# Designs tried in a protein design chat: VH-VL binders against q0atu2. Part 70

Target 1, 119 residues: q0atu2
Amino acid sequence: MLDKKARIRTSREYRNVFEKGKRLSGRFLIIYYVENALDNNRFGFITNKKIGMAVIRNRIKRQLRAIVREYQGQVKNKHDIVLVARAGIGKSSFEGMEKDYIAIMKKAGLFARNANKID

## First folded at step 21 (VH-VL)

Design mm30
Fold by ESMFold2, fold request of step 22:
Structure mm30 (fold): chain C 119 residues (1-119), chain A 122 residues (1-122), chain B 111 residues (1-111)
Amino acid sequence: as target 1 above (119 residues)
Amino acid sequence: QVQLVQSGAEVKKPGASVKVSCKASGYTFTGYDINWVRQATGQGLEWMGWMNPDSGDTGYAQKFQGRVTMTRNTSISTAYMELSSLRSEDTAVYYCARDTGYDSGTFYFDYWGQGTTVTVSS
Amino acid sequence: QSVLTQPPSVSAAPGQKVTISCSGSSSNIGADYVSWYQQLPGTAPKLLIYDNNKRPSGIPDRFSGSKSGTSATLGITGLQTGDEADYYCGTWDSSLSAGYVFGGGTKLTVL
């Protein structure tokens, strides 16, 4: 699990990312990101009701948290990053979500080193 | 069969702009980013940037920041690259290319347009 | 100059084997997958090798790729006069101005 300091927790923190941050879209995800004044990264996760029932949304959040945890050591520090699930994410596999995340994080310039853990 | 077909050659004066088109067929246009790469006569390949046809998101190489704009029209599956404030050093062949990042998490260009020659001379 | 370094030219006789090197850094070849492109005279580049060592459909197995550390190598066996072309390596670079980078290109002459 992500540490408490690595989570975006309050509505104010989320609003700051959405209002001041940049956005990039992949096939299944949208990321919003902005530099923060901390010495660490923070991650937030959004799944809206259009994605499905609560059990489906919670499963997707768990999968996204696992992906972020896997690659967090490669992410450039001092960023707040919110992952927003797109409506079509329910049709994706875990591997599809993972590849989408890797691609958009690279294109955003947020990886300090390559994040390709799967050959 | 995936195809990328580009607009014809252009001759421009210094200070003008040029807009090159790239029409895609044989795949879901919004599913893959389009990149632009140029090549001056007798020189190597130079990456200019990427554009996501679904969202319109872009990322430009620093060298071209402020002079390049990459856009699309999804209804006709066409990508565009516009380069402004042209100078003689911009004389090159400009290619569009499809990248595969969303399939694999790795980037390479599996299909290329035929190239568009842009000549900048006084 | 190119971020990735290739020899400017290489030559070998028909039927022989040749290798083309591509040298980079920890922020590109050392951390990401390498691709290779063939450019025949007067034509657009064509994907030859991806993910270090994989061939797209239609590329014969006499073309091969490998990567070690911060360097990559394209191998061509059974050289044919039709292989005379420019060859480029490419990869993602994660440094300050993240983006795609190409080698300077290698002209292969089949003598």
Scores: ipSAE 0.817, ipTM 0.913, lowest interface PAE 0.8, mean pLDDT 92
Fold by OpenDDE, look of step 21:
Structure mm30 (fold): chain C 119 residues (1-119), chain A 122 residues (1-122), chain B 111 residues (1-111)
Amino acid sequence: as target 1 above (119 residues)
Amino acid sequence: QVQLVQSGAEVKKPGASVKVSCKASGYTFTGYDINWVRQATGQGLEWMGWMNPDSGDTGYAQKFQGRVTMTRNTSISTAYMELSSLRSEDTAVYYCARDTGYDSGTFYFDYWGQGTTVTVSS
Amino acid sequence: QSVLTQPPSVSAAPGQKVTISCSGSSSNIGADYVSWYQQLPGTAPKLLIYDNNKRPSGIPDRFSGSKSGTSATLGITGLQTGDEADYYCGTWDSSLSAGYVFGGGTKLTVL
C-alpha cells in the first residue's frame, strides 16, 4: 500500500491540485500536478462512474496505486499529483496503464531519474 | 501503412510567420503524439516539441517557447506547426514525426514526414 | 552544442564493422532509452534502433544498439555502400525542461 503520508486525502487537497495545478492527458490517464510545500510527494486517484461498475473502478484504483508505488522513488519531490482515470482505461492492460503513466509523467517533467523500468 | 505527408516549401521574410501542416494516415491520429523536428542545412536534428492530437496538449522545447504553436485538426488528421517572428536562423527543413510514447512508455519517432523546407530571407 | 555527443564522422570499407558512440548524462541517456536514426542524403530520418537495442521491422540485424551508463553505441557490421548516411542518437531528457534531445550526428562514409 502507498504510505498514508504519500496520499492526497482531503477534498481541500484535491481542490488545490485542480485549481492550481497543471493538466496533462495521456491515453488512459489524466494527471493534475502542482508543487507542494512538503518534503514528499502525494498522490490522489479518481475513478468515476464512466469507467464502469464499482468493482471495475476499485480494480483500476488498485492498479494505479501499484503503478505509482512502483515508480514513486523516481518522481521529483515536492509535488501533489492526481491521477484521473479516463473512460477507456477499463479495457487497458496493467502494462498499458503503466506505459501511459510513464509517458505522461515524462512529458510533465516529473521523473527525476531512471524513469523507465519497462523492458 | 502509416504515412505523414507535409505541406510544401515556404519562403518567408524575417518577422513573418510560417505554418506547416502534417497530414497523418494509416493509423488512429489521436492515439499518438506528433513531434516536430527541424534541421538547418548541413546541421543536425533539433527537437522542437510535441502535440497530443487527442487533448491538444503541447510541450515545447525551451528555445521555441513563446514563438512556436502546435495545433491539430482531428477531422482531417492534420497537425500544424506555426513558428512566428521568423529569422534567418530558422531556415531549415521541418519534419513532423510520430511519437510512440503511449504505446511503449518510451519516446522515439517511428514515422516521419518527408520534410518541409522553410527559407527565411530578406 | 548538442546535448548528446557523437563523433562528427566515421569511415570504413565495405564489409567492415563500424561503431558510433553517443555520450550523454544522467538526465538523458542515463535515465531513459536511446534511439538511433539513419538519414540518407536528401531524405528524412528513419528509425533504426529503439529502446537501446531493438530493431524496427525491415532493419537488418547487422545494425545493433547498446547502452551502458550514460553512453550508447550503434554498431554496423557488414558495411554496405548504401549505409553511407548520417546517424543520430536521441533520447528523452528529464532535466530542467523535459523533452527529446538528439546527438550532433555522425557522418558515415563507406570507403
Scores: ipSAE 0.914, ipTM 0.958, lowest interface PAE 0.5, mean pLDDT 95
Fold by ESMFold2, fold request of step 22:
Structure mm30 (fold): chain C 119 residues (1-119), chain A 122 residues (1-122), chain B 111 residues (1-111)
Amino acid sequence: as target 1 above (119 residues)
Amino acid sequence: QVQLVQSGAEVKKPGASVKVSCKASGYTFTGYDINWVRQATGQGLEWMGWMNPDSGDTGYAQKFQGRVTMTRNTSISTAYMELSSLRSEDTAVYYCARDTGYDSGTFYFDYWGQGTTVTVSS
Amino acid sequence: QSVLTQPPSVSAAPGQKVTISCSGSSSNIGADYVSWYQQLPGTAPKLLIYDNNKRPSGIPDRFSGSKSGTSATLGITGLQTGDEADYYCGTWDSSLSAGYVFGGGTKLTVL
């Protein structure tokens, strides 16, 4: 459960991340990220209709939110971060999505100094 | 069998560029990032950066920013590392290595190329 | 200077055991898993230990790894002359310009 302050909400906020942000791809996810002017991070989630029917897309979003929530304490502040599900994500397990997220976030340099991993 | 086979030795003059190739086989090339690591004579290993063969995304060690370019050609499962404005201190063996980050969320290099010697001399 | 600190050399007789230390910080060993690589003379490095203490297929159980706090240790028992090599620890570092870091390497001599 990300609170309302930690969510990207408007189309303009999403466009800002896509147009001004950096992009980094994993096996199942793409992240777009940009520094914001806030005192906190904000997260957005995109699941394209090509991924599957609404029930599948909603499940994927719930899984991604759970992953982000698990690691949010390790993320450097003042970033807007959008997770975009790739077409093949429906074949992934929850663990596969989680490992992909960890790898991408490390390679993007978005985990904070001295942050501990959550077991 | 996973294999990474690199191009042959290079001799270059200062100021030139070198491009080393790394041909992958025995696995899905686009599924794993390729890293480049160099080792000067009598010295330790020095990480240079990673490249995602699927997207072409890269991350370079700060020391090499602006001088290194890592690319690939997916149709022949080959990664490339190009280092420009060569100096004598760039004389080293250059290795490509496959990282496992997407399998485990932890980074280590499970397979290495045989190395490519680059000599920079006046 | 390397980000991860290893002794420059260690030695022992055949059949004995040695340990090789690797000291880091909270941004690397303290936050992530450690791997070890063996480099035999004139060859490319080879993965020896991953995820602190796991062996890939083909690595005998006389090679072991452990981690405590910001330090990691490679243990080698039953030393053989074929174990003479350089050994490197490595891990992800989350500080500054996030990336992979290696120790300076340890030359093992089997006397």
Scores: ipSAE 0.813, ipTM 0.916, lowest interface PAE 0.9, mean pLDDT 91
Fold by OpenDDE, fold request of step 22:
Structure mm30 (fold): chain C 119 residues (1-119), chain A 122 residues (1-122), chain B 111 residues (1-111)
Amino acid sequence: as target 1 above (119 residues)
Amino acid sequence: QVQLVQSGAEVKKPGASVKVSCKASGYTFTGYDINWVRQATGQGLEWMGWMNPDSGDTGYAQKFQGRVTMTRNTSISTAYMELSSLRSEDTAVYYCARDTGYDSGTFYFDYWGQGTTVTVSS
Amino acid sequence: QSVLTQPPSVSAAPGQKVTISCSGSSSNIGADYVSWYQQLPGTAPKLLIYDNNKRPSGIPDRFSGSKSGTSATLGITGLQTGDEADYYCGTWDSSLSAGYVFGGGTKLTVL
């Protein structure tokens, strides 16, 4: 799991990101991102019923947390980022999710350094 | 077989706008971003921006922000690039190119259109 | 003018080996994978190398790519007359304005 300080936890925090943040869509993910006033990044995760049963949603959430954790140190500082899983993500592999995350984060300009693990 | 087919040559006056089309086939149009790259005569390649056909999201090079608009019609698998306030320096061959970012996590252009010549002259 | 720097031209005789350099910075080549494109006279660019050193199907193994630090290199062995073209490097730039960037291009002449 992500450190407590690295997680968006409250409804108010989520609303802030949705209202003030920018939105960008990938193949399997939608991200909302906004600068925060902290010294660290915070991540939120949303998996709705369109993805599938609770077991599937929980699996996807765990996988997304793992991806975010893996690349956490390469993300530009002082951002709140919410990942929203799209309906098709349930049929995607972990690698597919990872690639989509990397692509969308690059387009958002949120990576500070090399985040490629393709080779 | 993946194919990108662009519209024909355009001749425009300074200050006018041009809209180039790029019809995709051989793959799921909404699954890959379309990028636009131009090349002035005898010059190098210049990236203009990307467009996500699924969401309509775009990202433009800073040089073209406010002057370029990238759109799509998903029903006919066609991407569009409109450049306004044309000037002589915009005379170039304009290419559309498919982006593999969502497949690989890395950005490169694996398929290109044949190019569209846009001439801006008084 | 171009974000990535390439030599304007290189030349060699058939059968020889040539290398084309591409120099960038920590925000582009240093931060992401490099691709190379071949543009034959009067044609659209064609993907030649992706992910630093991988070849798409149909590209002969005479073409190779490498990357080190903030620089990339395209190698062409067994040079053929049909290799005469312009070559461009490109990569994603993660600077303030994220986007794709190209090198200035290198004209390869086969003597």
Scores: ipSAE 0.918, ipTM 0.958, lowest interface PAE 0.5, mean pLDDT 95
Fold by OpenDDE, fold request of step 22:
Structure mm30 (fold): chain C 119 residues (1-119), chain A 122 residues (1-122), chain B 111 residues (1-111)
Amino acid sequence: as target 1 above (119 residues)
Amino acid sequence: QVQLVQSGAEVKKPGASVKVSCKASGYTFTGYDINWVRQATGQGLEWMGWMNPDSGDTGYAQKFQGRVTMTRNTSISTAYMELSSLRSEDTAVYYCARDTGYDSGTFYFDYWGQGTTVTVSS
Amino acid sequence: QSVLTQPPSVSAAPGQKVTISCSGSSSNIGADYVSWYQQLPGTAPKLLIYDNNKRPSGIPDRFSGSKSGTSATLGITGLQTGDEADYYCGTWDSSLSAGYVFGGGTKLTVL
């Protein structure tokens, strides 16, 4: 599980990301990202009812958290990033989700310049 | 089979705009980004940017920001690249290319259009 | 000018082996997978190698790719006349302006 300092937890924090941040869509994910005034990154996760029943939504959240943890060391610092699951993600494999995340993060330019090889 | 078919050659005056089309077939259009790459005569390949046909999101190379616009019409599986304020240096063959980033997490272009020659001359 | 550096030209006789180098930095080749493209005269580029060393369907095993550090190499064995073309390396660059970058291209001449 992500460290408490690495989590977006409050409604106010989420709202700030949605209002001030940039939006980028992948195949299964949408990310909202904005610079923060901290020295660390924070991540948020959104799974709407359109994803499926609660069991599915919870599974997706666990998978997304696992993906974020795997690559968090390569993400540029000082960003708040919210991951929003898209409707089709329920039919995607974990690998598919991971690849989508990697692609969208690359497109957003959120990986550090000297980051390790991806994938 | 996957196919990208581009519009025909264009001849433009300096300062004008050109809009090149790229019609995709043989796959789900909205599932893959379309990239645009140009090549001046006798020169190398130059990446211009990407466009997500599903969302309409775009990312442009810094060199072309403010001058290039990439769009799409999903109903006809067609991507467009518009370049404004044309200069003689914009004379080149312009290619659309499919990006497999969402499938692999790595970016490479597995299918290319046949290219569109754009000539900018007075 | 190109972010990735390639030799402008290489040449070899039919049947021989040739290698084309591609050098970059930690923000591109050092950080992501390299792909190679073949461009025959008067034609659109064609994907030759992806993910450093993988061949798409239809590409013969005479073509190979490798990557080490911030450099990549394309290898062609059993050189054929039909291999005469321009070859480009490319990869994603994660610098401030994230995007795809190409090498300057290498003209391969079959003697």
Scores: ipSAE 0.918, ipTM 0.958, lowest interface PAE 0.5, mean pLDDT 95

Design mm30
Fold by ESMFold2, look of step 21:
Structure mm30 (fold): chain C 119 residues (1-119), chain A 122 residues (1-122), chain B 111 residues (1-111)
Amino acid sequence: as target 1 above (119 residues)
Amino acid sequence: QVQLVQSGAEVKKPGASVKVSCKASGYTFTGYDINWVRQATGQGLEWMGWMNPDSGDTGYAQKFQGRVTMTRNTSISTAYMELSSLRSEDTAVYYCARDTGYDSGTFYFDYWGQGTTVTVSS
Amino acid sequence: QSVLTQPPSVSAAPGQKVTISCSGSSSNIGADYVSWYQQLPGTAPKLLIYDNNKRPSGIPDRFSGSKSGTSATLGITGLQTGDEADYYCGTWDSSLSAGYVFGGGTKLTVL
């Protein structure tokens, strides 16, 4: 459960991340990220109409929010992070999206501690 | 059969640059990141960075930032590593390796190139 | 100094067993999966163990891996002269310059 404090809400906030942030692509996701001046992280989610009908896009957005919520405690502070769903995301499973997110967040250096499941 | 085949040995003078190639076959080249790892004679393995062949995104080990550039040509399934301002300390075997991060969320190198010897001497 | 610490060498007779340790920290072994690589003389490294304890196809079960806390261990039983190689542990490190790290390597000698 991401609260309002942890959400990117306005077009201006989103535009700031795209214009000033870094970009990193995975198989199903692109992340844009920039340091913010807050004490916390904020997350945004974009699914465009090319991905599919609204019900499909809403399902994907809900799944991405669940993934972000699961790992939010491991994310380095003071970042605005926008997840953009790539066109091929509809062919992924929840687990595929999750693994993609973990991989790109590690490669971006955004995890303070790795979020892998330890055996 | 996954294969990574690297370019041949290079001899360079200090201050020059070297560009090593790594041709991939037997898998979808853009689906996996290529990493570069080097090994000086009698020394251990040293990770240099990763490159995403789909996007061209890179992440370099701090030691090499500013001197290394990793690129690709997707039409021929080939990755490249270029190291500039060479010093004698850069004499090493350079390996490309495929990482598994997008399959599992964990990183390890499941396939390696045969290595390219780079010798830096005047 | 290597981020991951391994003994420089180990030795044992053919048919015996040996373990190779790999010591790290909470930002690497303590938080992520460990892999092991075998490098036979004059060859490229080869993946031996991944995800702490899993073997790729073609790796015999006399090679094993485990992890506890911030340490990992490679076990080799039934030693053969063909096992003489350098062995490296490796994992992702999430500290300041996030990236992959290797141990310093362990030379295995079989008498």
Scores: ipSAE 0.794, ipTM 0.911, lowest interface PAE 1.0, mean pLDDT 91

